VH-VL binders against PDZ domain-containing protein 8 (Pdzd8). Designs and how they scored, part 5

Target 1, 198 residues: PDZ domain-containing protein 8 (Pdzd8), of Drosophila melanogaster (Fruit fly) (q9vyr9r83to280)
Amino acid sequence: HQESLRRASALVSLNFVMQFLFHEFKNSNRVRKWFYRKLSIELDELISKTTTGKLLDKLTIKELELGDQFPDVKSLSVHNVELDKDEQRIENLDLLLDINYVGNFTTSIDADMVLGKKGSITLRVKQLSGMARLQFTRKPYTHWSISFLGDPELILDIESKYQGRQMQSNITNLISNQIRKAVRRKHTLPNYKLRYKP

## First folded at step 20 (VH-VL)

Design y11 (from o3 with heavy chain I54M)
Fold by OpenDDE, last read:
Structure y11 (fold): chain C 198 residues (1-198), chain A 122 residues (1-122), chain B 111 residues (1-111)
Amino acid sequence: as target 1 above (198 residues)
Amino acid sequence: QVQLVQSGAEVKKPGASVKVSCKASGYTFTSYVIHWVRQAPGQGLEWIGYIIPMWGFPNYNQKFENRVTMTRDTSTSTAYMELSRLRSEDTAVYYCARASYDSSGYEYFDYWGQGTTLTVSS
Amino acid sequence: DIQMTQSPSSLSASVGDRVTITCKASQSVRFSGDSYMNWYQQKPGKAPKLLIYDASNLQSGVPSRFSGSGSGTDFTLTISPVQAEDFATYYCQQSYDDPYTFGAGTKLELK
């Protein structure tokens, strides 16, 4: 086993490093705050951009558990590299990653709704897997993005409450439906979210 | 038994508005999304939008967004679709449909109202 | 928007026949193992009735002579053997993304 590990590919090495770092720092204040902020931004966007979101006053993250594992990278390849003409710097880099996540990311969100109504959801990502494009680019400004090339496999475990009462499975499953739609619309090519400061 | 009972036929002039009702029974009204679909005479089906009765959240086909309003009354388990600025091309049978979602969130319309005929004519 | 191309627009059959209706989506409607294609039957003057959901799942109460198949962009509804009560118009529908769209319909007529 040890000998086999010594012969591990670069990809395996990467995965080990990422797993190590994840476990080492996932509970750090800095990392948790970063995730918290990112998630909060997403939730705010949900409220602002979605028709249904207009009826939400506030979404509050009550729980955030980053899970047990970092996504596994099953494959990594360079799809495209573009250099600038003047400095021969990388102007654009597209990487293709086959990722598999089964780390049980979990978050609980409280929703303050119109008319003083309250709801809550607990979301656990049981599985997220697919081919993704990781892009680093300087055009038109320096940013990066990650998006699935095609529809990923996404399995969610969702619990939902309204006014303190457990909602029926059907309406809970609607939430899953909406999340899947969001993934398709926002995080599946040709759609992607630009991220600053790689 | 799940039932969706819609309001009766409507005859309207162009420019007018119509409000169609869909009364649900036989299940928990607030736990299922209500969709609206119309069908022009001799034509296919066109999706208008839906409402989530539990929260009153609507989602409209952009084609109708500025003219359609979907509401619900949870106390009477009734969904409403109002279409304004009616045109002759709005002449159609309007259906409400209950949407069910399986464990993966897959959506399908398992029960339909009987339809409401709208005739828009000068 | 996702366009649904349904074919044929009409077909004639006899009781006992095997008929196949096809529906093609302008893009894949598959996600995480699910195929977001539904089939409905509509008789004159009546509301549509769900026959198949998730491409191949038979709705409760629907006779087993109805079956659905396909994945990605291409789907089929099969009726075998056709019964007298099956003469109606059939519609495919994608529930993959808003706005939901239907095929133009296939009218199954008695030969």
Scores: ipSAE 0.869, ipTM 0.957, lowest interface PAE 0.5, mean pLDDT 93
Fold by OpenDDE, fold request of step 21:
Structure y11 (fold): chain C 198 residues (1-198), chain A 122 residues (1-122), chain B 111 residues (1-111)
Amino acid sequence: as target 1 above (198 residues)
Amino acid sequence: QVQLVQSGAEVKKPGASVKVSCKASGYTFTSYVIHWVRQAPGQGLEWIGYIIPMWGFPNYNQKFENRVTMTRDTSTSTAYMELSRLRSEDTAVYYCARASYDSSGYEYFDYWGQGTTLTVSS
Amino acid sequence: DIQMTQSPSSLSASVGDRVTITCKASQSVRFSGDSYMNWYQQKPGKAPKLLIYDASNLQSGVPSRFSGSGSGTDFTLTISPVQAEDFATYYCQQSYDDPYTFGAGTKLELK
């Protein structure tokens, strides 16, 4: 086992580093705030961009647990590199990576609906796997993004309540359906759309 | 026994509105999505949209946007589809259908209403 | 929108025959092990009836002579052996993404 570790590939080394960093910083205020912000933006978009969202007054993240594992990178390759013509610095970098996530990311969201109604959901990601494009770019602004190439494997554990009562399985499963649909629409190429900084 | 019973046939003039009802029984109305599908004479099936009865959340086919309104009355377990600014091409049989979801969230229409015939003619 | 191409538009068969109807989606309708393809039967003057969901799952109460297969973009409905009550129009439907779309239908007629 020790000898095998000494001969570990660069990919294995990367995974170890990422796991280490994840465990070290996942509970840091900076990292948690970043995830909170990203999720909040997504929820706000649901309210503002969808018909269903018009019936929601507010979505509030009540719990956020980043889980116990970082996604495992099964493969990594360079797909595209574009350099600046003048300075020869990287202008765009596209990496392809095969990822497998089983880290049990969990979030609880409260929904304030019209007419004073309240709902809540607890979402746990049991599995998320697939080929993804990790992009680092300076166009139109410096940012990074990740999107799936094709539909990923996604297994969710969902609990849902309405007015304090557990909802029937069919409604809970509907939520799963909607989440999967959203993943296909927003986080899978070529459907992925770049969000510009305001 | 699960049943979806729709309102009777309608005859309307172009430009008018129609409201079709779908009364559900035999199950918890608020736990299942109701879809609406129409079929023109001798033609195939066309999806119009759906409503989530528990919260009253609708989702419409963009083709019908601004003309269709889906509502529900939970006290009577009844879903409604209203189509406005009727045209001759809206002549069709309109169906409501219950959507079920398996544990993975897979969606299928397992029960259908008997259909409501709408005739739009001048 | 996802286009559903169903073939043939019509076919004739005799009782006891094996018939196959095909449906092709303009894009893959597979996600996380599920194939978002459903099959319905419709008789004249009646509402559609669910036969198969998730490409191959037989709906409760539907005879075992109906079967579905396929994945990705290509799907098939098979009826074997065809019975007298099976002469009807059949539709495939994708539930992968809204707007949900149906095939144009296949009319199975008695030869």
Scores: ipSAE 0.870, ipTM 0.959, lowest interface PAE 0.5, mean pLDDT 92
Fold by OpenDDE, fold request of step 21:
Structure y11 (fold): chain C 198 residues (1-198), chain A 122 residues (1-122), chain B 111 residues (1-111)
Amino acid sequence: as target 1 above (198 residues)
Amino acid sequence: QVQLVQSGAEVKKPGASVKVSCKASGYTFTSYVIHWVRQAPGQGLEWIGYIIPMWGFPNYNQKFENRVTMTRDTSTSTAYMELSRLRSEDTAVYYCARASYDSSGYEYFDYWGQGTTLTVSS
Amino acid sequence: DIQMTQSPSSLSASVGDRVTITCKASQSVRFSGDSYMNWYQQKPGKAPKLLIYDASNLQSGVPSRFSGSGSGTDFTLTISPVQAEDFATYYCQQSYDDPYTFGAGTKLELK
């Protein structure tokens, strides 16, 4: 076992480090707050930018479980590096990552809908896998992004309620359908979301 | 038995509006999305949009977005499609269809209405 | 929009024959193990009827002589053996993304 670990590739080493850090800090207040904020921003954007969002008054995160595993990086490569001609500093960095996530991220969201209606969903990510581009760039301003190169494998476990009652499976499955569409539209190249403070 | 029963044939003039109804029975109306598809004479099928009856959320083909309105009445389990500013090109059979979703969220139209013939002529 | 190219536009067959209809999407309609391709049968004066969903799943009540295959961009509907009641127009449809689009149809006629 020790010998096998000594022969581990840099990639394996990275994964171990990331798993270690994830387990050590996933329950920390700092990490949870950060994730909560990021998710909240995404939900707010959902309300503001989508047709369906117009029918939502407020989305509230009621539960957030970061899961039991960090995404496993199956491969990592440099796709593109651009340097500033004058300063020779990195202006753009594109990394390709093959990721496999089976960490059971779970979130529960309450929805205040129009006309005083109430809904809730519990979403568990059973699997998220695919090739992704991680980009760090200074153009037009310093930001980062991550998007799948193609449609990822995405398996969700969803529970949904409307007005306090469990919705039929067909409607719950519709939610899965919509989430998959959103992933394709927002998080699959050529689409990507700009994020500050890489 | 799942059934979608649509309203009768319509004859309209250009510029007018038409409202087609689709009454559902044999299942929980609010648990299934209703899509609308039309078929011009001798032509293929064209997707118009859908409505989620539970919440009344519509989604339209951009081609029709400014002219189509989809609504539902949950008390009567009836979906409605209204098309305004009718043109001769709108002459077609209009179908409502129930969409089902499997556990992965895969969508397919498993039941269809009998169709409503719309004729737009001067 | 995703374009669906269906081939052939028409074909003639006899009862007992094996018939194959193809449908090609302008882009992949595969996502997470699902192929968002459906097949419908339409008889004159009637609404379309679902035959196959998710490329290869036979809809309940549909005879086993109907089968679907394919993935990504290329899909096929097979009828074998063709029966008298199978002479109709068949459509492929992608449910990968809106606007949902249909193939132009394939009319299966009696030879």
Scores: ipSAE 0.868, ipTM 0.955, lowest interface PAE 0.5, mean pLDDT 93
Fold by ESMFold2, last read:
Structure y11 (fold): chain C 198 residues (1-198), chain A 122 residues (1-122), chain B 111 residues (1-111)
Amino acid sequence: as target 1 above (198 residues)
Amino acid sequence: QVQLVQSGAEVKKPGASVKVSCKASGYTFTSYVIHWVRQAPGQGLEWIGYIIPMWGFPNYNQKFENRVTMTRDTSTSTAYMELSRLRSEDTAVYYCARASYDSSGYEYFDYWGQGTTLTVSS
Amino acid sequence: DIQMTQSPSSLSASVGDRVTITCKASQSVRFSGDSYMNWYQQKPGKAPKLLIYDASNLQSGVPSRFSGSGSGTDFTLTISPVQAEDFATYYCQQSYDDPYTFGAGTKLELK
């Protein structure tokens, strides 16, 4: 019981600090530019790597709102830590996090389509929860990767327009289906084997 | 009421092409997705792909990607599936099906066409 | 591709019986509270008819004697009581990932 109470206290403190930092910095120019760059990279990959992207001339991020709160961490474990030969820096870090996000991240994306057609999507993330794997590695290049394991929970609010008109709800729900399918494909094909410690 | 009416039976020789039509009525054609599914004689069901009529975006099962073309004509509310370089193994009943989506984005096929029989024989 | 293994291949029953058909996916088809499993009924010369979607949701107009259960990889369609019009072939289908795949079918026959 004493160890369980200490672990709970540490997680509460971690969550409080992260939430505090989120609210202090969520509107900073540096943080907002970082998120715009990351989302823009993901949109560029969508255009270049999908059949539907071939029919798009340009995707523009019109709005990006980071939402009301930072994800809550329910549990955290370290599965692998590797240091360089001098033990001065981390070469690999593999974390497993149980998270619950209800912060209402919101983005609006305009699509300029072939033949002068125009569409837009406003996406709000109401909930994203599950066991996430966060991997840091320096090989082949320094990068982070994130994926969900098992069965994550994803609740989205979507508004969509085509040629300036609100789309019928079935088309908006189709867009939700396609977004959820894209998440499932990424979640289903991880590049790495995981070790879970109790 | 919602109805999907398909074109009539076809007999083709190997190497030819076939174009099957699926005419929709009773709903807004551009607001729903059309899938194509086939069934060889005495066999189960095989998914071929879909088209999103609003934008004309198809998505194909990779098995058929080099031989199938899906199109639509929004002025006649009609979806088309063309299969080229026909083989005897393409003998099947070809169905179109309308996809609906619930509020969580779950896809389900609520209406089916009556089927189009294709026979490929020498 | 997700393989769907459906059992049994055929089943004989009398009107009034309870029958159970199973379907096993080669991987989990569960995501965000949904189990991407659908059940269809097909009579000879007719198109398939949707019975159950999302593993357990009864499609509009389908009698309540049909029910579905399961999650993840193992799914069951139950018909109780079997009626004369229920003698047909039944298919399971996953819509989790492309390509969508169907089970081989279970033919329900009059005993």
Scores: ipSAE 0.687, ipTM 0.898, lowest interface PAE 0.8, mean pLDDT 85

Design y11 (from o3 with heavy chain I54M)
Fold by ESMFold2, last read:
Structure y11 (fold): chain C 198 residues (1-198), chain A 122 residues (1-122), chain B 111 residues (1-111)
Amino acid sequence: as target 1 above (198 residues)
Amino acid sequence: QVQLVQSGAEVKKPGASVKVSCKASGYTFTSYVIHWVRQAPGQGLEWIGYIIPMWGFPNYNQKFENRVTMTRDTSTSTAYMELSRLRSEDTAVYYCARASYDSSGYEYFDYWGQGTTLTVSS
Amino acid sequence: DIQMTQSPSSLSASVGDRVTITCKASQSVRFSGDSYMNWYQQKPGKAPKLLIYDASNLQSGVPSRFSGSGSGTDFTLTISPVQAEDFATYYCQQSYDDPYTFGAGTKLELK
C-alpha cells in the first residue's frame, strides 16, 4: 500500500538526518559539556540528598562517550497539542515515539568513599527500546521531558571495581538492580490523557 | 553451603529495644545483601528493609524508618537489626534473608535464617 | 505501596490433586522482560522457602510439580500433583519497588 510506504520513507529520511547530525555534533565540545553537566548534577544530588550519599565523599565522571548511533525512531505521532488563550504559541505538546536505541552510550564514574575507600562503575547502555512520551510544556517553566510508557527494554553492561579490584558479579548485578529500579521509579508513566481536537 | 544463624528468642517490655543478629557462613558475606522480614503470630510477612554489608548502606521500609537501625560487622560476618521503642504489636518472628541477583539484576531471596522470636509484653 | 491480593485464603486438597493459587498486584510489576513476582512456601515454625522467582523460574532444589505463570499484574502458582509434604502456607511477593510486599497467604490443607 502506497501510503504505508510514504510514511516509512519519511521516517527513514528523519532517521538519516538525525544520524547525520549526531555524527556531526557528537564530538563537539559543547555537546559533551552539556551531557557532562547534566550527569554531574544528578551525581551531586546523590551525595547531598541521600543517606547513602553521606558515605560518599565525591563522585567524578572519568569517561563520557555518546556512542555509535542516535536512537532509531520507528514511529512518531503528535497526540496532544494545547495552545494558549490567543493560540499564539504552543503551551503543551505531547509526542509519542517508538524508539530503538543500540548506540552504546558509556559513562565511567569514580567514587571516593569515607575512610579513603575507592570504587568505580562503568555503565554502557546496550539497548533502550520502547514507546516514549516526549513532552514540551511551559508550566511551571519551559522545558522538554521524556518518559517511557509501559515496559521498555533496557539492557545494561556494567563493570564495577572496589579498591582497584573487580567486584564479585553479585555486587555488579546489585548495582544493575538499583539502576533499573531508579529508572522504573522516575521514567515510566502508568497513565496519560490524549485529546483530539478538530 | 550457605547458612544464616540468628540469635535466640527475646522477651522485652514496651519501650525497650531489641537487637537481633544474623551470622552468615559459607559465602563471601560482603558480596550479598541481607534483608529483614517479620511475621506476627498468625499473620503474613512484612518487609523491614535491607543492608548492603560491603558498605554498610541500609534501606528501610518507611513504616520502620525512625525505629530501626541495621548494621553489620564484616569481621564476624554478622548482620544486626535493632528495633527501638518496642510496642506489643512488634511481637513477631524476625527473619534475615540473603539476596542474590541474576545477570539481568533480578533480586531473589535464596537463603533464610531460622527466625528470632520477639515477645513484647508488660 | 504495591498491594498483593492473594486468592484463595485457604483451600483443601487431597494428595494427587491439582491446585492453583492466584496473586494480583495493584499495579504492573513487569519491567524489561522480568516480572518481579516471587512465590514462597512456609511450614509451621519454619522460615519461608523460595519456590519461584521472576514469575516462572523454579528455584534450585524445588520439585517440578511446582510451576508459576503470569505477567504484569496476574500471577498463578500451580502444584500438580499435590504431595503430602506440600500442605503449607504459600505467599506471593513483589520485588518491583520498595517497600517489598507479600500477599496475605494461602493455606493449603489436607482434605
Scores: ipSAE 0.694, ipTM 0.900, lowest interface PAE 0.7, mean pLDDT 85
Fold by OpenDDE, look of step 20:
Structure y11 (fold): chain C 198 residues (1-198), chain A 122 residues (1-122), chain B 111 residues (1-111)
Amino acid sequence: as target 1 above (198 residues)
Amino acid sequence: QVQLVQSGAEVKKPGASVKVSCKASGYTFTSYVIHWVRQAPGQGLEWIGYIIPMWGFPNYNQKFENRVTMTRDTSTSTAYMELSRLRSEDTAVYYCARASYDSSGYEYFDYWGQGTTLTVSS
Amino acid sequence: DIQMTQSPSSLSASVGDRVTITCKASQSVRFSGDSYMNWYQQKPGKAPKLLIYDASNLQSGVPSRFSGSGSGTDFTLTISPVQAEDFATYYCQQSYDDPYTFGAGTKLELK
């Protein structure tokens, strides 16, 4: 087994490194805060930009568990590289990744709704897989992004409560439907759009 | 038995408003989304929007966004669709429909109201 | 918006025949193993009735002579054998994204 690992491809090596780093740093304040910020931005956008969001007063992240595994990279390739002609710097780098995530990312969100009503959801990502574009770019500002090239495989485990009571399965499944729509609209090309400067 | 019973036929003048009701029975009203779909005479089906009765959250077809208001009364298990600034082109049968969702969140309309005929004429 | 092209607009058949109706979406309506395509039957003066959901799942209470198939952008509804009560208009509908859209319909008439 150890000998076989020594002969691992570069891709396998990358996966091992990423898994190691993930386990090492997933509980660090820096990494957790980054995820909190990213999720908060998404929630704020939901409140401000959607009709449904207008009926929400506040969304609060109560729990965040990054799971037990980093996404597996099944393939990695360079799709596009653009250089600055003057400085010979990379202006844009597009990588294509085939990823498979089964790490059980989990988050709990409380919702303050109109008329003093309260709801909560617990969301666990059982599976997320597909082809994704990882982009590093300096245009219009230096940032990175990841988006799926097509609709990913997404399996969710959702629990939902309203006014402290467990909601019926149909409502919970509705929430799943909404999340899937959001993924299609916001995180899948060509629908992906740059929204905020980090 | 699941049933959606809609209000009666309406005749309106251009520029007026109409409010159609859809009373649900045979299931937990707040656990299912109510969609509205219309059908002009001899034409196909056009989606108007939906409301989530539990929270009163609506979502409208952009085509109707400025003219349609969807509400619900949970005490009477009734959904309402109000359409304002009526035009002759709004003449149609209006349907409410219950949406169900499977475990993955897949959406389909499994029960429909009998329809409400709206005639807009000068 | 996702456009639904349904064909044919009308067709004639006899009781006992096999009938196939097609529906084409302007883009893929598949996500995570689900095909967001539903089929409805509508008789004159009546509301639509759900026949098939998720492209191939038969709604409870619907006769087994109805079947749906397809994936991605191309879908079919099959009725075999056609019965007297099946003469109606059929609509495909995508639930992949709002606004939800329907095909123009296919009227199945008695030959």
Scores: ipSAE 0.845, ipTM 0.941, lowest interface PAE 0.5, mean pLDDT 92
Fold by ESMFold2, fold request of step 21:
Structure y11 (fold): chain C 198 residues (1-198), chain A 122 residues (1-122), chain B 111 residues (1-111)
Amino acid sequence: as target 1 above (198 residues)
Amino acid sequence: QVQLVQSGAEVKKPGASVKVSCKASGYTFTSYVIHWVRQAPGQGLEWIGYIIPMWGFPNYNQKFENRVTMTRDTSTSTAYMELSRLRSEDTAVYYCARASYDSSGYEYFDYWGQGTTLTVSS
Amino acid sequence: DIQMTQSPSSLSASVGDRVTITCKASQSVRFSGDSYMNWYQQKPGKAPKLLIYDASNLQSGVPSRFSGSGSGTDFTLTISPVQAEDFATYYCQQSYDDPYTFGAGTKLELK
């Protein structure tokens, strides 16, 4: 019982600090540009590496809103740490986090498609919850990655337009299906992203 | 009334190609995905792929990717599946099926064509 | 590919019986509260007909004597009470990941 209360107290303090930092920095140009860049990298990969990407000339992030809350961390543990003996530094770090996110992250993406066709999607993340693995590694280059273990909860609101008109609900729901499928494919494998060193 | 009507039976020799049609009626053709599934005699079902008629975007089972072509004609509300370099193992009934999506994005096949029998024999 | 193992391959039942058919996926097909498992009925010479989607949701127009249960990897289709019109082959199918895969089928024969 006493150990459970101590862990709960530490988590409350962590969540308070993270929420405070989020609200202090969410409107900063540096933080917003960082998220914009990360999303842009994922969109560029879509264009260059998929058959669907061959049908897209350009993806443009029109809006990016970080939402009103930072993810609530229900548990945090260090699962694995590997040190580089020569430099006495962390080579690999695995963290397991049980998170609950209801912060309404929102992005709007415009698609210029082949043959002059145009589409747009507004995506809002209503809920993302589950056990996440946050991994730091230096090989092949220094970066962080995140993936979900097991069965995360993902609730999305999607609005979509094609040629300036709201798409029929079945097509919008198809887009939701495809986004959810892409997310569950990535949670099975590590998602490695480039980042700048601080 | 939603209906998918497929083309008639085909007999082909190994190495030939076949093109099966699936004519849709009773709904907005471009708003729903069309899947293709086959069934060899006395066997279960095998998924071939789908096409999104609104944009003409296909997605193929990797097993068939270099032999299958899916197309559509929006003016006739018709989807097509062409399978090339036929083998005797391609003998099967070929079905088209319409996919619907619920508000959470869950996909389900609500209507099927009657099937097209393909026999590949020398 | 996600393998779907369906059991039994065939069974016989009388009108009024309760029958169960099982399907096991080689990995979990659950994501965000959905279990990507569907059940179909197929009569000779006919296309498959959707009975159950999302593991337990009854398709419109399907009699309530059909029900589905399970999550993750283990799924069950139940028919109770069996009617004469229910003799057919039943298939499970996952739509979790490409390629979509089906079980080998269970043939229900009425005594």
Scores: ipSAE 0.700, ipTM 0.902, lowest interface PAE 0.7, mean pLDDT 85
Fold by OpenDDE, last read:
Structure y11 (fold): chain C 198 residues (1-198), chain A 122 residues (1-122), chain B 111 residues (1-111)
Amino acid sequence: as target 1 above (198 residues)
Amino acid sequence: QVQLVQSGAEVKKPGASVKVSCKASGYTFTSYVIHWVRQAPGQGLEWIGYIIPMWGFPNYNQKFENRVTMTRDTSTSTAYMELSRLRSEDTAVYYCARASYDSSGYEYFDYWGQGTTLTVSS
Amino acid sequence: DIQMTQSPSSLSASVGDRVTITCKASQSVRFSGDSYMNWYQQKPGKAPKLLIYDASNLQSGVPSRFSGSGSGTDFTLTISPVQAEDFATYYCQQSYDDPYTFGAGTKLELK
């Protein structure tokens, strides 16, 4: 019971520290540029790797709001740790995190499409919650990843325009459908994305 | 009222191609995805693919090995499905269906065409 | 691909009876509170008609004697009481991921 209380205390402390740091630095040029670059890379991958992406000429981030809260970590545990035989250095670390995000991350993206057509979407993440695996590994090379163990709770607020006109709710909701599919396909185990710089 | 009206029955030889049309009315054509589903005689339903009429983006079931092409004409609110290199196994009733999405993005087929019978025989 | 196993393949009932049809997905089709399972009715020579979406939502215009339940991998369509016009073939369908797949169907016949 004391260990559980200590763990709870440590987790609360971690959350407070992360919230503090997030609030303090989320508007910094360094953090915003970093996030912008990461998102840009993701968008480029969407264009290059998906069938629908082949019909897109360019995606441009017009707005980026990192939100007002950092994801809350409801639980954190070590799932797996592997050490090398000689130096006892960590070769692999798997952490399980129960996360709850309600920080209202928002991004606006313009799409240049074939035949000079233009579209835009504004996406706000109202909720993202679930159990995730955070992995740090040196095999076969140093990288990290984060993916949900199962389908997360995902609530989105989406606005969409095509050729400068507000799209009907049904087609906007299609976008939500596609995003959910993407989350399942790319960010839910056994699927994950490699990150090269922890 | 929402209606999907498909083209008439087709009889084709193996190796030929068929193009089925689906004319939509009673709603904004470009705001709803059109799916295609077929049903062999006495069999169940098989999903072929869909097209997003607003942008003309198709997505196909890989089972058809690039034999299917879905297009649309927004000026006439008509979706088309072309199936090439026809085989006897392609004999079926082909349906177009409108897909609706609720606020969470949940997808369901709320309206269907009357079906187009395709017979492939030597 | 997600396989849909529907049971039974056929069943007989009388008007006024309660009937249940089951559908099992090879993997969970639940996401963020939604169960991506739909039920359709098909009469001979006609196109399928949507009955239930999101496992339990009754489509507008469909009689209340139709109901759906279940989550994850196991789903059930219930008709109670069965009416004369309900004798048809019923299909479950997952809209969780493409390719979308249907159950093999259940033919409801008059006893």
Scores: ipSAE 0.874, ipTM 0.958, lowest interface PAE 0.5, mean pLDDT 93

